# VH-VL binders against Cytochrome c-type protein SHP (shp): the designs that were tried, part 1

Scores and structures below are computed, not measured.

Target 1, 112 residues: Cytochrome c-type protein SHP (shp), of Cereibacter sphaeroides (p81238)
Amino acid sequence: GDTSPAQLIAGYEAAAGAPADAERGRALFLSTQTGGKPDTPSCTTCHGADVTRAGQTRTGKEIAPLAPSATPDRFTDSARVEKWLGRNCNSVIGRDCTPGEKADLLAWLAAQ
Below, numbering starts at 1 at the first letter of every chain, in headers, positions and changes, except where a header shows other numbers; Kabat numbers aren't used for antibody chains.
F, E and O are the ipSAE of ESMFold2-Fast, ESMFold2 and OpenDDE, as the mean of both directions, binder to target and target to binder. V2 is 0.75 times the mean of E and O plus 0.25 times the DockQ between their complexes.
Where letters were taken out, [cut] stands.
The coordinates of atoms that the task and the answers printed are left out; those that the model quotes come from them. Centres of patches stay.

## First folded at step 1 (VH-VL; framework fv_rolinsatamab)

Design r14 (from r01 with heavy chain E50R)
Fold by ESMFold2-Fast, scan of step 1:
Structure r14 (fold): chain C 112 residues (1-112), chain A 120 residues (1-120), chain B 107 residues (1-107)
Amino acid sequence: as target 1 above (112 residues)
Amino acid sequence: EVQLVQSGAEVKKPGSSVKVSCKASGYTFTSYYMHWVRQAPGQGLEWIGRINPSGGSTNYNQKFKDRATLTVDKSTSTAYMELSSLRSEDTAVYYCARGRWYGSGTFDYWGQGTLVTVSS
Amino acid sequence: DIQMTQSPSSVSASVGDRVTITCKASQGISSWVAWYQQKPGKSPKLLIYAASSLQSGVPSRFSDSGSGTDFTLTISSLQPEDFATYFCQQANSFPYTFGGGTKVEIK
């Protein structure tokens, strides 16, 4: 990859003007949202609550575990991370995640 | 160890209401949808609706929207289905069923069923 | 509403037989189909979800195939405990709908 989890988190922190918070990231990932698509009310809808396990898209495609402990090269490609966040934030929340939300999500996921 | 335990059989008159309970154990109640599905004797399965126990939001099959009410009590991990204005064709076994963490329309654990008989 | 059409409505088979049940959706549902087994007097039991994922504890003789509108459940070598009614279900959109069921009976 062209980046690292630490570099991505630092970039989002700079854009947000605030440090990342892994607990806020965990809370957001596990939360149930009403602003997005009805079939994807939570990040856990596709990824599961245990991010060390494989998930599945709405169309039946396997999603490799989000946890770096299970998928060591996670969050090392900046384009893939932006694509993942754009797709999932719009599906679950109904809008693009803020830089602060991106920082929080990655701070929690990168530690798994 | 996941269990869904439903209330016992009921016999009701046409025009009355019935309220069926479903007590969940062995998992985090607020992390999964609870669905209700019915089956008339010797017939197929029919989806009534679902509830999100975390926020209480509901989705109903339009066929049941005017008569079905889904609720939860988080303190007891119990889901309820109330069906009003009962008719003889509502005679069926009513099931609660848990929706998976992904593909929320797939039912991985089911209650034992509650027979509701509507007769005069 | 998406209609799920199952065939056959019943099949008579012997222990050791390969049994195939088909399910057709009236609209595309991608891979969002689930299969259930129901024995008399019991609740349905999830066998397979998302057109490939075997539920934990379900024997490997159960498999499925298909995508879009045409789906198949296969039991590769029927066992005595497999005599039951089987249902397909689409998980693509509200309202969730089930096939009419296929009763697998002793020949």
Scores: ipSAE 0.005, ipTM 0.555, lowest interface PAE 15.8, mean pLDDT 84

Design r15 (from r03 with heavy chain E50W)
Fold by ESMFold2-Fast, scan of step 1:
Formats: structure tokens, C-alpha cells, sequence
Structure r15 (fold): chain C 112 residues (1-112), chain A 121 residues (1-121), chain B 107 residues (1-107)
């Protein structure tokens, strides 16, 4: 990996001008959105509410757990994280996540 | 084999509530949204709402949001729809239906057999 | 709410006929449209989703075409088991909404 969860969170905090908030991240991850694709109304649509378990795509393909406790190298590749956030934020919310939202999401996920 | 089995027909008085069950089998219950759809006699289909059995989150058609409550019991793989303050125009066959994709799809690949709810005095 | 206007309300046809049913959305729904078949006393059955994708086990005589707001279900050669009511449905926006249905009757 070229980075760590802590380094990514720090970078997003700097861009946001505010500290990460893991509770906001949890709330966003579990929320139901109407602005994005109808087949993906929530981050939980593919990942489930328990991020220590494997998720699945809409077609049934397995997604490795998001939690670093289950997948230790999670959030250690900056390009992969940016690609994941870009695809999922646009699919679920209908727009790019702000730096503050990215910081919040990673703060919660990294603690799992 | 995927099956959705609903509770039997109900006859209710105006102003009462009805609770219809839908027991799922043959798949992982928590992986698919459960939708509820009704059909008045000789009429079209009307979407009531969905529930995500994994987290319990719901989305309701605004027409029903003040009267409909969707719940699940994960231990029995059973979904429930409760409709309160019943009126004669609520007389319909009520269906549960599974979303086609693992979460959140609005197309419905498996349906329960339907439950006729008759509201009359 | 997105209104789904389906036409005709009924059509009389013979075995072997080509049958077309149209569905018009009041707003753009991309390809998030599904088609269902319902026989008397039975639950609806999914035929097509994502505008053009056949559900597993559905005969190839069923197809959908369309773009923007206008969609057409075609049965290329009607069979005896195809006499039923057909509904379109959008799943682009909440609430999910259905067309009024088209009854395909024996001539």
C-alpha cells in the first residue's frame, strides 16, 4: 500500500477544513438516498449493514468485507479508495462525496 | 426454490387495522428487499413500500406513509405489512414481492400468492 | 409521481399474431422499466427488466424496445398461454408506479 486509513483521513480532513466525524460517517453509510441510482439507495445495498461480512453486487458477485478487522489491507491503496468512493458516492447519492463526507465515511469504516 | 407464502384472507371493519405476513424461504432473507403492492378488484397495481430486512430501513409511498408499517422478523424470515384506519377503498389483494437484485431494485422477480383483505361493515 | 400510461387497455388477438403494447412515462426513466404478465387469480410474473433483459425462463418471443419515455412490449407470435393482462412498471423514481394494464384476449 501507498497509504494508510489514518493518512487518507488526514488528507480529507485537510481538504474539508474540519475534523472527521465517525458518527456522521455511520449515519451516511446506513442512510437511504433518493438522488442516485434506484437499485443502490444505500451503501448497505451492496456492503450490508454489517461491514465485517462479505457483501454482494446486484448480480450476486462477492465483495470482500469493508472492515479492516476482516480485510486487513483495506484503505491502503489511495487510487483504489478514490475509485471506490467515486463509483459508490455517484451510484448511491448521485454526486461526488465531499472531502468531509469521505473523511467521515473512512473514520467510521476504519474503526470497524 | 424461492417461495413467498402469505397469510390467509381477512375481513375487517372500517377503522380497524390488518396485519399481513409473508414467509420467505429458499434464499438468504436479509439480502433482498421486500416490497408490498396491492391490487383492488379489477384494477391495477399500486406500490405501498419496501423494507430492507438487513437493517430494517423502509421507504413508503406517500399515499400510505401515515397508515402503513412494514416490519420483519429475521429469525423466522417473515415480513409484515400493517395497514391501519381501514376504509372500504382499501379492499384489495395485497402482495409481498422480492426485489430482483440483492438490495434495492424495484423490479420484482418473486411474488407471494396474495392476501385478499375485504373492508366492509 | 411518474405516471405510466399504457395502451391499449385491451386487445383481441389470435394464436400466431404479433401483439404490441405501449407504455409512456411522464418523465425520463432511462432503462428502468419492467414488464409483468398476470393471469386471472394469479400473482404477476416478471417478464422483462432494465427495458430489454429477459427474465430467466421467459420465452424469446417476448421483447421490449424503447428509449426516453416510450417503451413497447412485443409478443412476436402469440401462444395460448400468453392470454393474460400485461403491466409496465418504472423503477427509476419513488414511488414505484405501474401502467394501467393491457388485457390480451382471445379473438
Amino acid sequence: as target 1 above (112 residues)
Amino acid sequence: EVQLVQSGAEVKKPGSSVKVSCKASGYTFTRYYMHWVRQAPGQGLEWIGWINPSGGSTNYNQKFKDRATLTVDKSTSTAYMELSSLRSEDTAVYYCARSKYYYGSGSFDYWGQGTLVTVSS
Amino acid sequence: DIQMTQSPSSVSASVGDRVTITCKASQGISNYVAWYQQKPGKSPKLLIYAASTLQSGVPSRFSDSGSGTDFTLTISSLQPEDFATYFCQQYNSYPRTFGGGTKVEIK
Scores: ipSAE 0.005, ipTM 0.566, lowest interface PAE 15.3, mean pLDDT 86

## First folded at step 6 (VH-VL; framework fv_rolinsatamab)

Design f1 (from b3 with heavy chain S105T)
Fold by ESMFold2-Fast, scan of step 6:
Structure f1 (fold): chain C 112 residues (1-112), chain A 122 residues (1-122), chain B 107 residues (1-107)
Amino acid sequence: as target 1 above (112 residues)
Amino acid sequence: EVQLVQSGAEVKKPGSSVKVSCKASGYTFTSYYMHWVRQAPGQGLEWIGEINPKSGRTYYNQKFKDRATLTVDKSTSTAYMELSSLRSEDTAVYYCARAPKYYDTSWYFDYWGQGTLVTVSS
Amino acid sequence: DIQMTQSPSSVSASVGDRVTITCKASQGISSYVAWYQQKPGKSPKLLIYAASTLQSGVPSRFSDSGSGTDFTLTISSLQPEDFATYFCQQYYRYPLTFGGGTKVEIK
């Protein structure tokens, strides 16, 4: 791919003005949100709480695990990561994630 | 109910250090970030830094990075701010303030301690 | 650092007045702004976060409008308990920064 998890995290950290916090990222990923679409109240709705396991779309299609330990190519394509964050932050939270939220989410996910 | 109770007022000499405590109750201490903010007499609010009580991870305003140390004691649900090499311009009310750990709630402050006046004079 | 410029620095008002306080960020902060009320000798109290969301227990006379760089706190009908200093705060980027404050004084 054109990037790595470490490079993406570093870019978001630079935009946020602070180092990523993986625990904050975990908390965001597991949280239940009311500001987005009713069908997707959490990142766990499609991905599950255990990101080393396959998730499932609303239509029943399998989503490969988010954890790099289970899917080594995760977070190595910058355009794909931006598209994923844009779509999922807006669906789950109802707005774009801040650079700090993006850094936090990837710091937690990349360590899985 | 959520409460943040801070230690009492301090009078310090220039060049000394001060350590202010903030005891949390009414919520799970490790589920929320703790921040420190100061206010000089008659002036605005200035952010000092944050700590994640679960991990101990800290981040500081660059202005305070070399002098401020934030710590927590999970067993007593208490946060601490130590400020060293005190100067007269450090005279201020120091506040602890709680911020949630997720999305846009991570960095605004829903509960504040009552404040601790630190006076630096000789 | 994102500079938050608050105006006016003070305003004299009477009970029942509509009071507006403005806050301008030096760069785009989307909706990542919070507003606080501080009474003399007391700690700040959260009024509004995410530009438009009222904190639980805060009266509906308080509202915010704006996004991006320009934000306005409005008190639709000033009450005796509203005489205080008000601060805006951005939480888009570190370091977290506050406006200079607006003191709402009895006319």
Scores: ipSAE 0.042, ipTM 0.729, lowest interface PAE 6.9, mean pLDDT 87

Design f10 (from b3 with heavy chain S105I)
Fold by ESMFold2-Fast, scan of step 6:
Structure f10 (fold): chain C 112 residues (1-112), chain A 122 residues (1-122), chain B 107 residues (1-107)
Amino acid sequence: as target 1 above (112 residues)
Amino acid sequence: EVQLVQSGAEVKKPGSSVKVSCKASGYTFTSYYMHWVRQAPGQGLEWIGEINPKSGRTYYNQKFKDRATLTVDKSTSTAYMELSSLRSEDTAVYYCARAPKYYDISWYFDYWGQGTLVTVSS
Amino acid sequence: DIQMTQSPSSVSASVGDRVTITCKASQGISSYVAWYQQKPGKSPKLLIYAASTLQSGVPSRFSDSGSGTDFTLTISSLQPEDFATYFCQQYYRYPLTFGGGTKVEIK
């Protein structure tokens, strides 16, 4: 890959003007939202609550675990991370995540 | 005035479970996180997990997530750590420790319980 | 996981000495580091948090310098009550991790 979790987090922190908060990231990831699509009320809908385990798309296709401890090359491709955040933020929350939200999400996920 | 008082030492058999209590006083129990940290004899500190006493939500170190259970009883301002499937390497002093709930990350421990020695021996 | 490497593992010192303990994070942790003192048979006690903020009631001879990855705890003039083991802790990311500890012992 073209990047690392630490580089991505640092970039989002710079854009947000504030340090990442892994606790806010965890809370956001596990939260149930009503502003997005009805069939994806949470990031856990596809990825599960335990990110060290494989997730599943609604059509049954396996999604590799989000946790770098289980999938060591996670968050090492900047284009894929931006696409993943764009898709999930819009599906779950109903809008693009802010740089601060992206930093928070990746700070929590990268530590898994 | 702030005090965290833990339950007494325990001797357990391999494969059993232990439940340690931590009774808080001198502050508003739900205004702070409670964390659990252990220390094996002669060794360093190892973080087990956190609980938010207000919501009951927990977060665990992945090393302990399948064996540790953190709970609270708000009516008695008491936190509990249960560790199952005990092994000899779980022999350690187990501490509860309080962390502030500031807007920024503040998971440092300003007050600690006195510790509970758990010995796992056949 | 963020690894916290402390050096030295032990240091022998006399009352009145300046004692320096180093803590190195495997990645940048900004100022999210705390330092604890532990005496034999006792629980750890918070000395410093946010890299430079002294906890209330802790003597001013304790200080931290550093940012990012390299942090140094300094005891400017060692007192008899300062013979103890010292630990650094990062709280930048989960899981929370501690340094291996530095024992400050009588020379």
Scores: ipSAE 0.000, ipTM 0.552, lowest interface PAE 17.4, mean pLDDT 85

Design f11 (from b3 with heavy chain K101T S105K)
Fold by ESMFold2-Fast, scan of step 6:
Parts: C-alpha cells; structure tokens; sequence
Structure f11 (fold): chain C 112 residues (1-112), chain A 122 residues (1-122), chain B 107 residues (1-107)
C-alpha cells in the first residue's frame, strides 16, 4: 500500500502534538460508550475483544481480524484507515476521533 | 462525591524545588487522567502536563519538560507535581484537574483541586 | 501550538443582559473546545465541553455555538452570581491551550 502502520502512527502523533499511548488505545477499543449509536456501544461490538480473530458486521458478514499478525496488510492504505476511523469513531463514540485518539488506537492495534 | 484535595501553600527560595500533592476520592483513581495547570497573578491558565495513573505514562508541555515531574501513588490515590529550579516567574496557584478518558475520551477538566499557592521569593 | 484568542478581555453588563464571549482558534479544532467559569479565589468550573454539551448542574442560560475556528459562549439574562472570569480551552492538539479570559463585571 501507500503507507505503513509506523508512518500512519507518526502522522497522527504529529497532528496530536504527542506520542501515541498504546495502553490508552487498548482502553478506548475495549470501552463501552454512550455518546454514539446504541447498537454499537464499543469497537468490540463488531471486532470482538480478541482482534486476532475474525469479527462480524451487524448484518452477520465476517470481518477479517484487525491484528496485523493475522491480517498482514492491515494499516497499509491511508484512505482505508481514515475511512475506518471516521465511521467507527462516529458510530461508537458519536464524534470524530481526535488525532491523539487515532494515534493511540493504531499504536495498540498495530502491535497485535 | 468526587473530590481532589491539594496540599497547602508553600514559600520557596529561587533555585529550590516544590512538590505539590493532590489526593483523589470518590472515583476509581486509575480510570481518569490527572492534569496539572497553573495560574500566575495577572496571567491566564497554563497547562503543565498529564499523567495516566494506570500506567504512569506522562506527557509534558515542552515549556516545563525539563523541570516538571508528575508521579502517582496508586495505593493512596494521590498525584504529585514536582517543579525544580524555581524562579520568581513560577509564583502561581497550581491546580490538579481530572480529565475523562476512554469512556468519552476528552482532555477537558470536569473536576479541579482547590489550588496550591506556590510563592517563589528571596 | 494552537493559539486561543478570546474577546473581549472584559465586559461590564447589567443583570438581565445577554453577554457574548468569543474564542478564536489559530487552526481548526472541530468541536474540541471547553468553557470554564472562575470566580475570584476559586478553581475553574467546567461549564460546557465538546462545543455544545452542557455540564450537569450548569444553568440553561449558558450556551455555546461554533465549530472549526470560531466559538461563542452566550449567557442569556445575566445573574449576579455570573460575575466571574470565563476561559475557553482547546483539547484537539497538545499542548492544551486556554484563551486569555474574559472578565464579566456586573454594574
């Protein structure tokens, strides 16, 4: 693709003005949110808590694992990552993620 | 009932260090970030840095990076801010302030300590 | 660093007046702005966050508007207890930065 996990994380870190925190990313991914859509209270609703395993959409379609260890080309397409974050942040949290939140999420996911 | 209770006022000489405490109660200490903000007389609010009590990870405003040290004691739910190499310009009220984290992820401050006046004079 | 420019620096108003305070970010911050009230000798108190969400317990006469770079805090029908300094804060990008404050004086 046109990028790498490290390049994306570095870009979001530059936009946030701070280094990524993978532990924050893990906590955000696993959290239950009340500001978004009631049907998607957590990133785990579709992806599961174990990101090395396949998830599923609300309609039951299989989603490939988020972990690069299980899906090696994850986070190598910048447009796809930005679209994924835009949709999921608005669905789960009810707003766009900040650059810092994007950096945190990717730092944790990329290490899986 | 969420409360942040800070240590009392301090008078320090130039070149010394000060360590301010902030004891949290009424919530799970490791579920929220703790930030430190100061306010000098005639100046506005100035952000010093943040600490994640769960991991101990810190991030500082570059202006304070070489002089400020943020720590926590999880067993007592207490956060600390130490500022070294004090100058007269460091005379200010220092606040600890709680920020929501992963439940609604924001760096706005929903609860503040009462403030600690640090006076630096010869 | 994102600079937050607050206007006016002070305003004198009568009870019952509508007071408007403006905050301008030096770059786009979406809706990541919070507003605080500080009374003399007290710590700041959160009024509004995410440029629209009123903190629990804050009177409905406080409201805000704006997105991107221009934000406004409005106090409808000013009350005596509203005598205070008001600050905006961005939390879009580190370091976190505050506006210079607006002192509201009741005449």
Amino acid sequence: as target 1 above (112 residues)
Amino acid sequence: EVQLVQSGAEVKKPGSSVKVSCKASGYTFTSYYMHWVRQAPGQGLEWIGEINPKSGRTYYNQKFKDRATLTVDKSTSTAYMELSSLRSEDTAVYYCARAPTYYDKSWYFDYWGQGTLVTVSS
Amino acid sequence: DIQMTQSPSSVSASVGDRVTITCKASQGISSYVAWYQQKPGKSPKLLIYAASTLQSGVPSRFSDSGSGTDFTLTISSLQPEDFATYFCQQYYRYPLTFGGGTKVEIK
Scores: ipSAE 0.009, ipTM 0.687, lowest interface PAE 8.0, mean pLDDT 85

Design f12 (from b3 with heavy chain K101T S105R)
Fold by ESMFold2-Fast, scan of step 6:
Structure f12 (fold): chain C 112 residues (1-112), chain A 122 residues (1-122), chain B 107 residues (1-107)
Amino acid sequence: as target 1 above (112 residues)
Amino acid sequence: EVQLVQSGAEVKKPGSSVKVSCKASGYTFTSYYMHWVRQAPGQGLEWIGEINPKSGRTYYNQKFKDRATLTVDKSTSTAYMELSSLRSEDTAVYYCARAPTYYDRSWYFDYWGQGTLVTVSS
Amino acid sequence: DIQMTQSPSSVSASVGDRVTITCKASQGISSYVAWYQQKPGKSPKLLIYAASTLQSGVPSRFSDSGSGTDFTLTISSLQPEDFATYFCQQYYRYPLTFGGGTKVEIK
């Protein structure tokens, strides 16, 4: 990769104007949303509540665990992280995540 | 129903401190961020800071960080804003305001307290 | 800090008029703008958030358009209860900042 979890979090914190809040990130990840697609009401719909375990897409394709403890190269490619956040935030929440939300999500996920 | 009820008007001397309360009811207090915003007479709105009632985590506007202290009392579902070293330009109506969720909605305000007028005069 | 500039500062209007209020951000804020209504002696009331989402109970005559830096609040057919001051707010970046307000006055 071209980046690290710490560098990505620092970039989003700079854009947000505030430090990341990992507990808020956890709460967002586990939340049930009504503003996005009905088939994906939560980040846990595909990734599961335990991010150290493999997830699964709607079509049955396996998704590698989000936790860096289980997938060591997670969050080391900036373009892939932006693409992942763009797709998942729009699918689950119904809009792009703010820089603060991105910082919060990555702060929690990177510690897993 | 959701209500935020603030303490009454205060008149303070320059250099003193004021502590305004905001009692929440009708929802789970620890599930929503609380923010504080002020409005000087005839002027616009100015954001002071936020507090997470569950963790006690605070974040402040740089303009207020050396003088403002935000706290909560979970047992009474009450938020507090203390502002020290008061100056005449701190004369304003102070509002508590609820962010609609912890999550992505924490940056705008769906419910506001009625406001507390703080007058700073010698 | 992101500066929010509202125009006009005041507008005189009659019941039934279409009223438009403009809000310009000094930097791109995507759709992270909210609009509030404030009547004299009262707290602000949320009208719209995320640029286009009406708060529950807010009449459909209120709408927002815009993204990026330029946003417009429209009241399609002004009612007697709509005479108030209106504020925009960005929530893209800390610190949270508000526009200077637009007072909608009876003509």
Scores: ipSAE 0.020, ipTM 0.698, lowest interface PAE 7.9, mean pLDDT 86

Design f13 (from b3 with heavy chain S106G)
Fold by ESMFold2-Fast, scan of step 6:
Structure f13 (fold): chain C 112 residues (1-112), chain A 122 residues (1-122), chain B 107 residues (1-107)
Amino acid sequence: as target 1 above (112 residues)
Amino acid sequence: EVQLVQSGAEVKKPGSSVKVSCKASGYTFTSYYMHWVRQAPGQGLEWIGEINPKSGRTYYNQKFKDRATLTVDKSTSTAYMELSSLRSEDTAVYYCARAPKYYDSGWYFDYWGQGTLVTVSS
Amino acid sequence: DIQMTQSPSSVSASVGDRVTITCKASQGISSYVAWYQQKPGKSPKLLIYAASTLQSGVPSRFSDSGSGTDFTLTISSLQPEDFATYFCQQYYRYPLTFGGGTKVEIK
């Protein structure tokens, strides 16, 4: 990969102007949202609440665990991470995530 | 109903410190960030900093980092802002303000305290 | 720091008028702007967040348009209770910053 979780988090922290808050990231990931698509009200809709386990798409296709403990190469491709965040933030929240939200989400996920 | 009730007005001398309290009720205190914002007389709003009540983690506007201290008492659902080394330019109304930490990551303020006027004069 | 510039600093208007207030960010903030109303002696009240989402209980005569750097708060038909000062706020980047405020006063 062209990056690491730590490098991505540091980049988003620089863009946000503040250090990541992993607890805030956890809260956002587990939250139920009404601003996005009705069939994806939470990041947990596809990924599950336990990110060390496999998730599934709305069509039933398996998604590898988000946790680096279960999927060691997670968050090592910057383009893939940016595309993933763009798609999921718009689907779940209904807008692009702020740099701070991206930092928070990755800080929590990277520690799993 | 959500309420944020702040301590009363203070008159302080230059070089002293002030500690303002903000008692929260009507919601789970640890589920929302608390921010502090000030407003000098007839002026705009200026962000001081934020605290996560669950962890105690803080982040400050660099302008205030050396003088401001944000704390919470979870048992009483009370947030505090202490500002030290007061100058006449610190004369302002100080507000606590609640931000949803699971939506917009604590970045906008849906409820505000009534404000505490701090006057710094010799 | 992202500077938020509001114009005008004040506007005189009559009940029933359409009032527009502009807020310009010194860099792109996407849709991460909130608007607050403040009456004399009172705390600010949230009107709009995420550029277009009206806070519950806020009348539909309030709306926001814009993205990137230029945002406009519109009050479509000014009511007596709308005479107040209005502030924009960006939350794209720390430190959080506010516009200088626009006072809407009776003509």
Scores: ipSAE 0.232, ipTM 0.780, lowest interface PAE 4.7, mean pLDDT 87

Design f14 (from b3 with heavy chain S106D)
Fold by ESMFold2-Fast, scan of step 6:
Order: structure tokens, then sequence, then C-alpha cells
Structure f14 (fold): chain C 112 residues (1-112), chain A 122 residues (1-122), chain B 107 residues (1-107)
């Protein structure tokens, strides 16, 4: 990896101008959204509500758990994290996540 | 250093089965998917299927679903592809290939085995 | 299945030339495309993924542009070691599919 969860969170916090809030990240991840694609109303649609367990893509592919406790190399590649956030934010919310939302999501996920 | 080392070339009769191995080293075996791809002589690449080494869960190209079986042995960090009911058109180099597991970019292959030539002849 | 159509099937070029290879998906794949280089008797080697991200250790003369359905691999100044076959691959949907390959040959 070219980065770590802590470095990614710090970068997004700097861009947002505020510290990450893991509780907001949890709330966003579990939320049901109406602005995005109707078949992906939540991050939990693919990843499940328990991020220590494997998820599944819309095409049936298994996704490794998002929790670093179950997948130690999570959030160690900056390009992959940006791609993951771009895809999920646009599919679920219907727009790019703000730097603050990215910081919040990673702060919660990295602690799992 | 990441290495994927495959078993040697095989010559098989039509109707038989072949089992190719792929021994992984230099990384945590269960942190990456393992895929299998074949290439007929002088032709392009064709995806066979994938396996998650941690769970053993597989997903196959429909073309191969009734004949291909992907397995792993976590204790030896070895992946296997078995192809049954062999036909002459199954003559190809078979590759194992590693894919990242954690995002929706998991399906590109950053390291490949050296390939195993399987020749099916009557 | 998503069909990946690669053109040309072969191109003759000289060292120092700019070489362009195109890859067209039969439906939208966003940026979920990878490019591989294969030399005779060798396994494929990853060059680029996510349409534009260069794999570590790959020379900067290789680049990709495109999104949606149309993708282009460019070699800005061909070197002797670049004579090889190149393949694109979509990883947007199952089954994973590859282009037919483009052989870059000495002119």
Amino acid sequence: as target 1 above (112 residues)
Amino acid sequence: EVQLVQSGAEVKKPGSSVKVSCKASGYTFTSYYMHWVRQAPGQGLEWIGEINPKSGRTYYNQKFKDRATLTVDKSTSTAYMELSSLRSEDTAVYYCARAPKYYDSDWYFDYWGQGTLVTVSS
Amino acid sequence: DIQMTQSPSSVSASVGDRVTITCKASQGISSYVAWYQQKPGKSPKLLIYAASTLQSGVPSRFSDSGSGTDFTLTISSLQPEDFATYFCQQYYRYPLTFGGGTKVEIK
C-alpha cells in the first residue's frame, strides 16, 4: 500500500477543514438514500450492516469484509479508496461524497 | 516477492479430467482472490472463474460452470483448477492470476502464474 | 456478456513511434478497464487498471484515456521491449471479458 487508514483520514480531514466524526460515518453508511440508484439505497445493500462479514456485489461477486480487523490491508491504497468512495457515493447518494463525508466514513470503518 | 508457481504441462485424452495447481507465496493467501484464465494457442484470453481463498466461495463463467471446479488448500497456499470432460478445443495454456479483494476493482490481475499447457489429443 | 472489441489486430511500428490501440465495450463500463502486455511464451503483465492508473514499475510512456465505452492505450515513444501483444479487459460485470489483442510488430 501507498498509504494507511490514518493517513487517508488525516488527508480528508485537512480537505474538509474539520476532524472526522465516526458516528456520522456510521449513520451515513447505514442510511437509506433516495437520491441515488434505486437498487442501491444504502452502503449496506452490498456490504451488509455488519462490516466484519463478507458482502456481495450486484453481480453476485463476494466482497471481502470492509473492517480492517477482518481484512488487514483495507484502506492502504489511496487510488482504490477514492474509486470505492466515488462509486458508492454516486450509486447510493447520487453525488460525490464531500471530503468531510469521506473522512467520517473511513473513521468509522477503520475502527471496525 | 509475490510468486504464483503452476504445475507442469499435461497431455490428456478427450473425456478425461485435468487438475492444475498454483502455489502462491510472498503475500497473505487469503487476502486476494484467485482467478483462472486460459489462452488457446495464438488466441486471446478467456476467463474461467474466481475463488475467494478465505471462504472457498467460487464464481464461474457460465461456459465452464458444468465442467470447472476451483478449490484451495489454505494450509499450503495452493489453488487448484479441475476441468472435466476435456475436448480438443480445451487445448490451451491455463493461468492462475491474483486479484485485489477489497474494492470494485478486484477483477484486474496484478500477478499471473507462468501458465500450464494442457494438450487434449485423441 | 460485455464484448470488448480491440483495434487494430496488429500494427507495424518503429522504435520511437507513438502507438495507439483502441478498445470499445459493447455497453458502459465506467472506468473499469485494465490493460495487459504479453510477450511470446510469457504470462500477461498488468500495465494499467481503472482506465488511467499506471501499475507500479510500468514506464510512464504507457497511458490510457477514456471512460464509458471507448478506451485508448497509448505508447508515447515505442521502445524495443514494447514489441508485444496488448489486451484490454473489462471488470465492470461478470463474466470478465478481454479484447481480442493487438500485436505490435517491428516495421
Scores: ipSAE 0.007, ipTM 0.575, lowest interface PAE 11.8, mean pLDDT 85

Design f15 (from b3 with heavy chain S106T)
Fold by ESMFold2-Fast, scan of step 6:
Structure f15 (fold): chain C 112 residues (1-112), chain A 122 residues (1-122), chain B 107 residues (1-107)
Amino acid sequence: as target 1 above (112 residues)
Amino acid sequence: EVQLVQSGAEVKKPGSSVKVSCKASGYTFTSYYMHWVRQAPGQGLEWIGEINPKSGRTYYNQKFKDRATLTVDKSTSTAYMELSSLRSEDTAVYYCARAPKYYDSTWYFDYWGQGTLVTVSS
Amino acid sequence: DIQMTQSPSSVSASVGDRVTITCKASQGISSYVAWYQQKPGKSPKLLIYAASTLQSGVPSRFSDSGSGTDFTLTISSLQPEDFATYFCQQYYRYPLTFGGGTKVEIK
């Protein structure tokens, strides 16, 4: 990878102008949203509530766990992380996440 | 039922510090953020900073970073704002304000304290 | 910092009038805007958040329109209790910033 979880979090914190808050990240990840796609009301729809376990796509393909404890190279590719956040924020929430939301999500996920 | 009750008005000399309290009731104190906002007489609203009562983590407006200190006492559900090195331009009504932690409704203020007038004069 | 510019700074209106208050952000803030009402000697009261969501208990005559950089608070039929100062606030980025306020005065 071209980056690390800590470097990505620091970048999003700089863009937000604030330190990441892992509690907000957890709350957002677990939340049920109505503004996005009806079949993806939560980040947990594909990834599960336990991010140390494998998730699955809508077609049934396995998604490796989001937790770095289970997938050590998670959040080490900046382009992949930006695409992941873009996809999930738009599908679940119906809009792009703010830099603060990105920092918060990644702060919680990186600690798992 | 949700209530934020602030300490009474203060008159302070330039160079001193002031500590304003905000006692929360009617909700779980650690489930919401607490922010501080001030309003100089006849002026607009100015954000000072944020505290997460669960963790104690703070974030400050850079204008206040070196002078403001936000703390909480979980046992009494009370938030505090201390402002040091007071100047005449710090004369304002200081508010505590509650923010929900849920993302679709965060960083705005659903309940406000009644305000504490701090007057800085010699 | 994101600057929030409100116009007008004051407006004189009569009961029953449609009142519009504009808030312009210096950069895009998506839908991360809230509106507050403040009466003399009182704390601000939340009216609207997320650009369009009415706070519980707030009358339906209050509404917001806009996205990105331009937002408008509308009071469709002004009532006597609506004479107050109104503030917009962005919560897209820190530091959180407020508009300068619009005073809605009788007459």
Scores: ipSAE 0.060, ipTM 0.741, lowest interface PAE 6.1, mean pLDDT 87

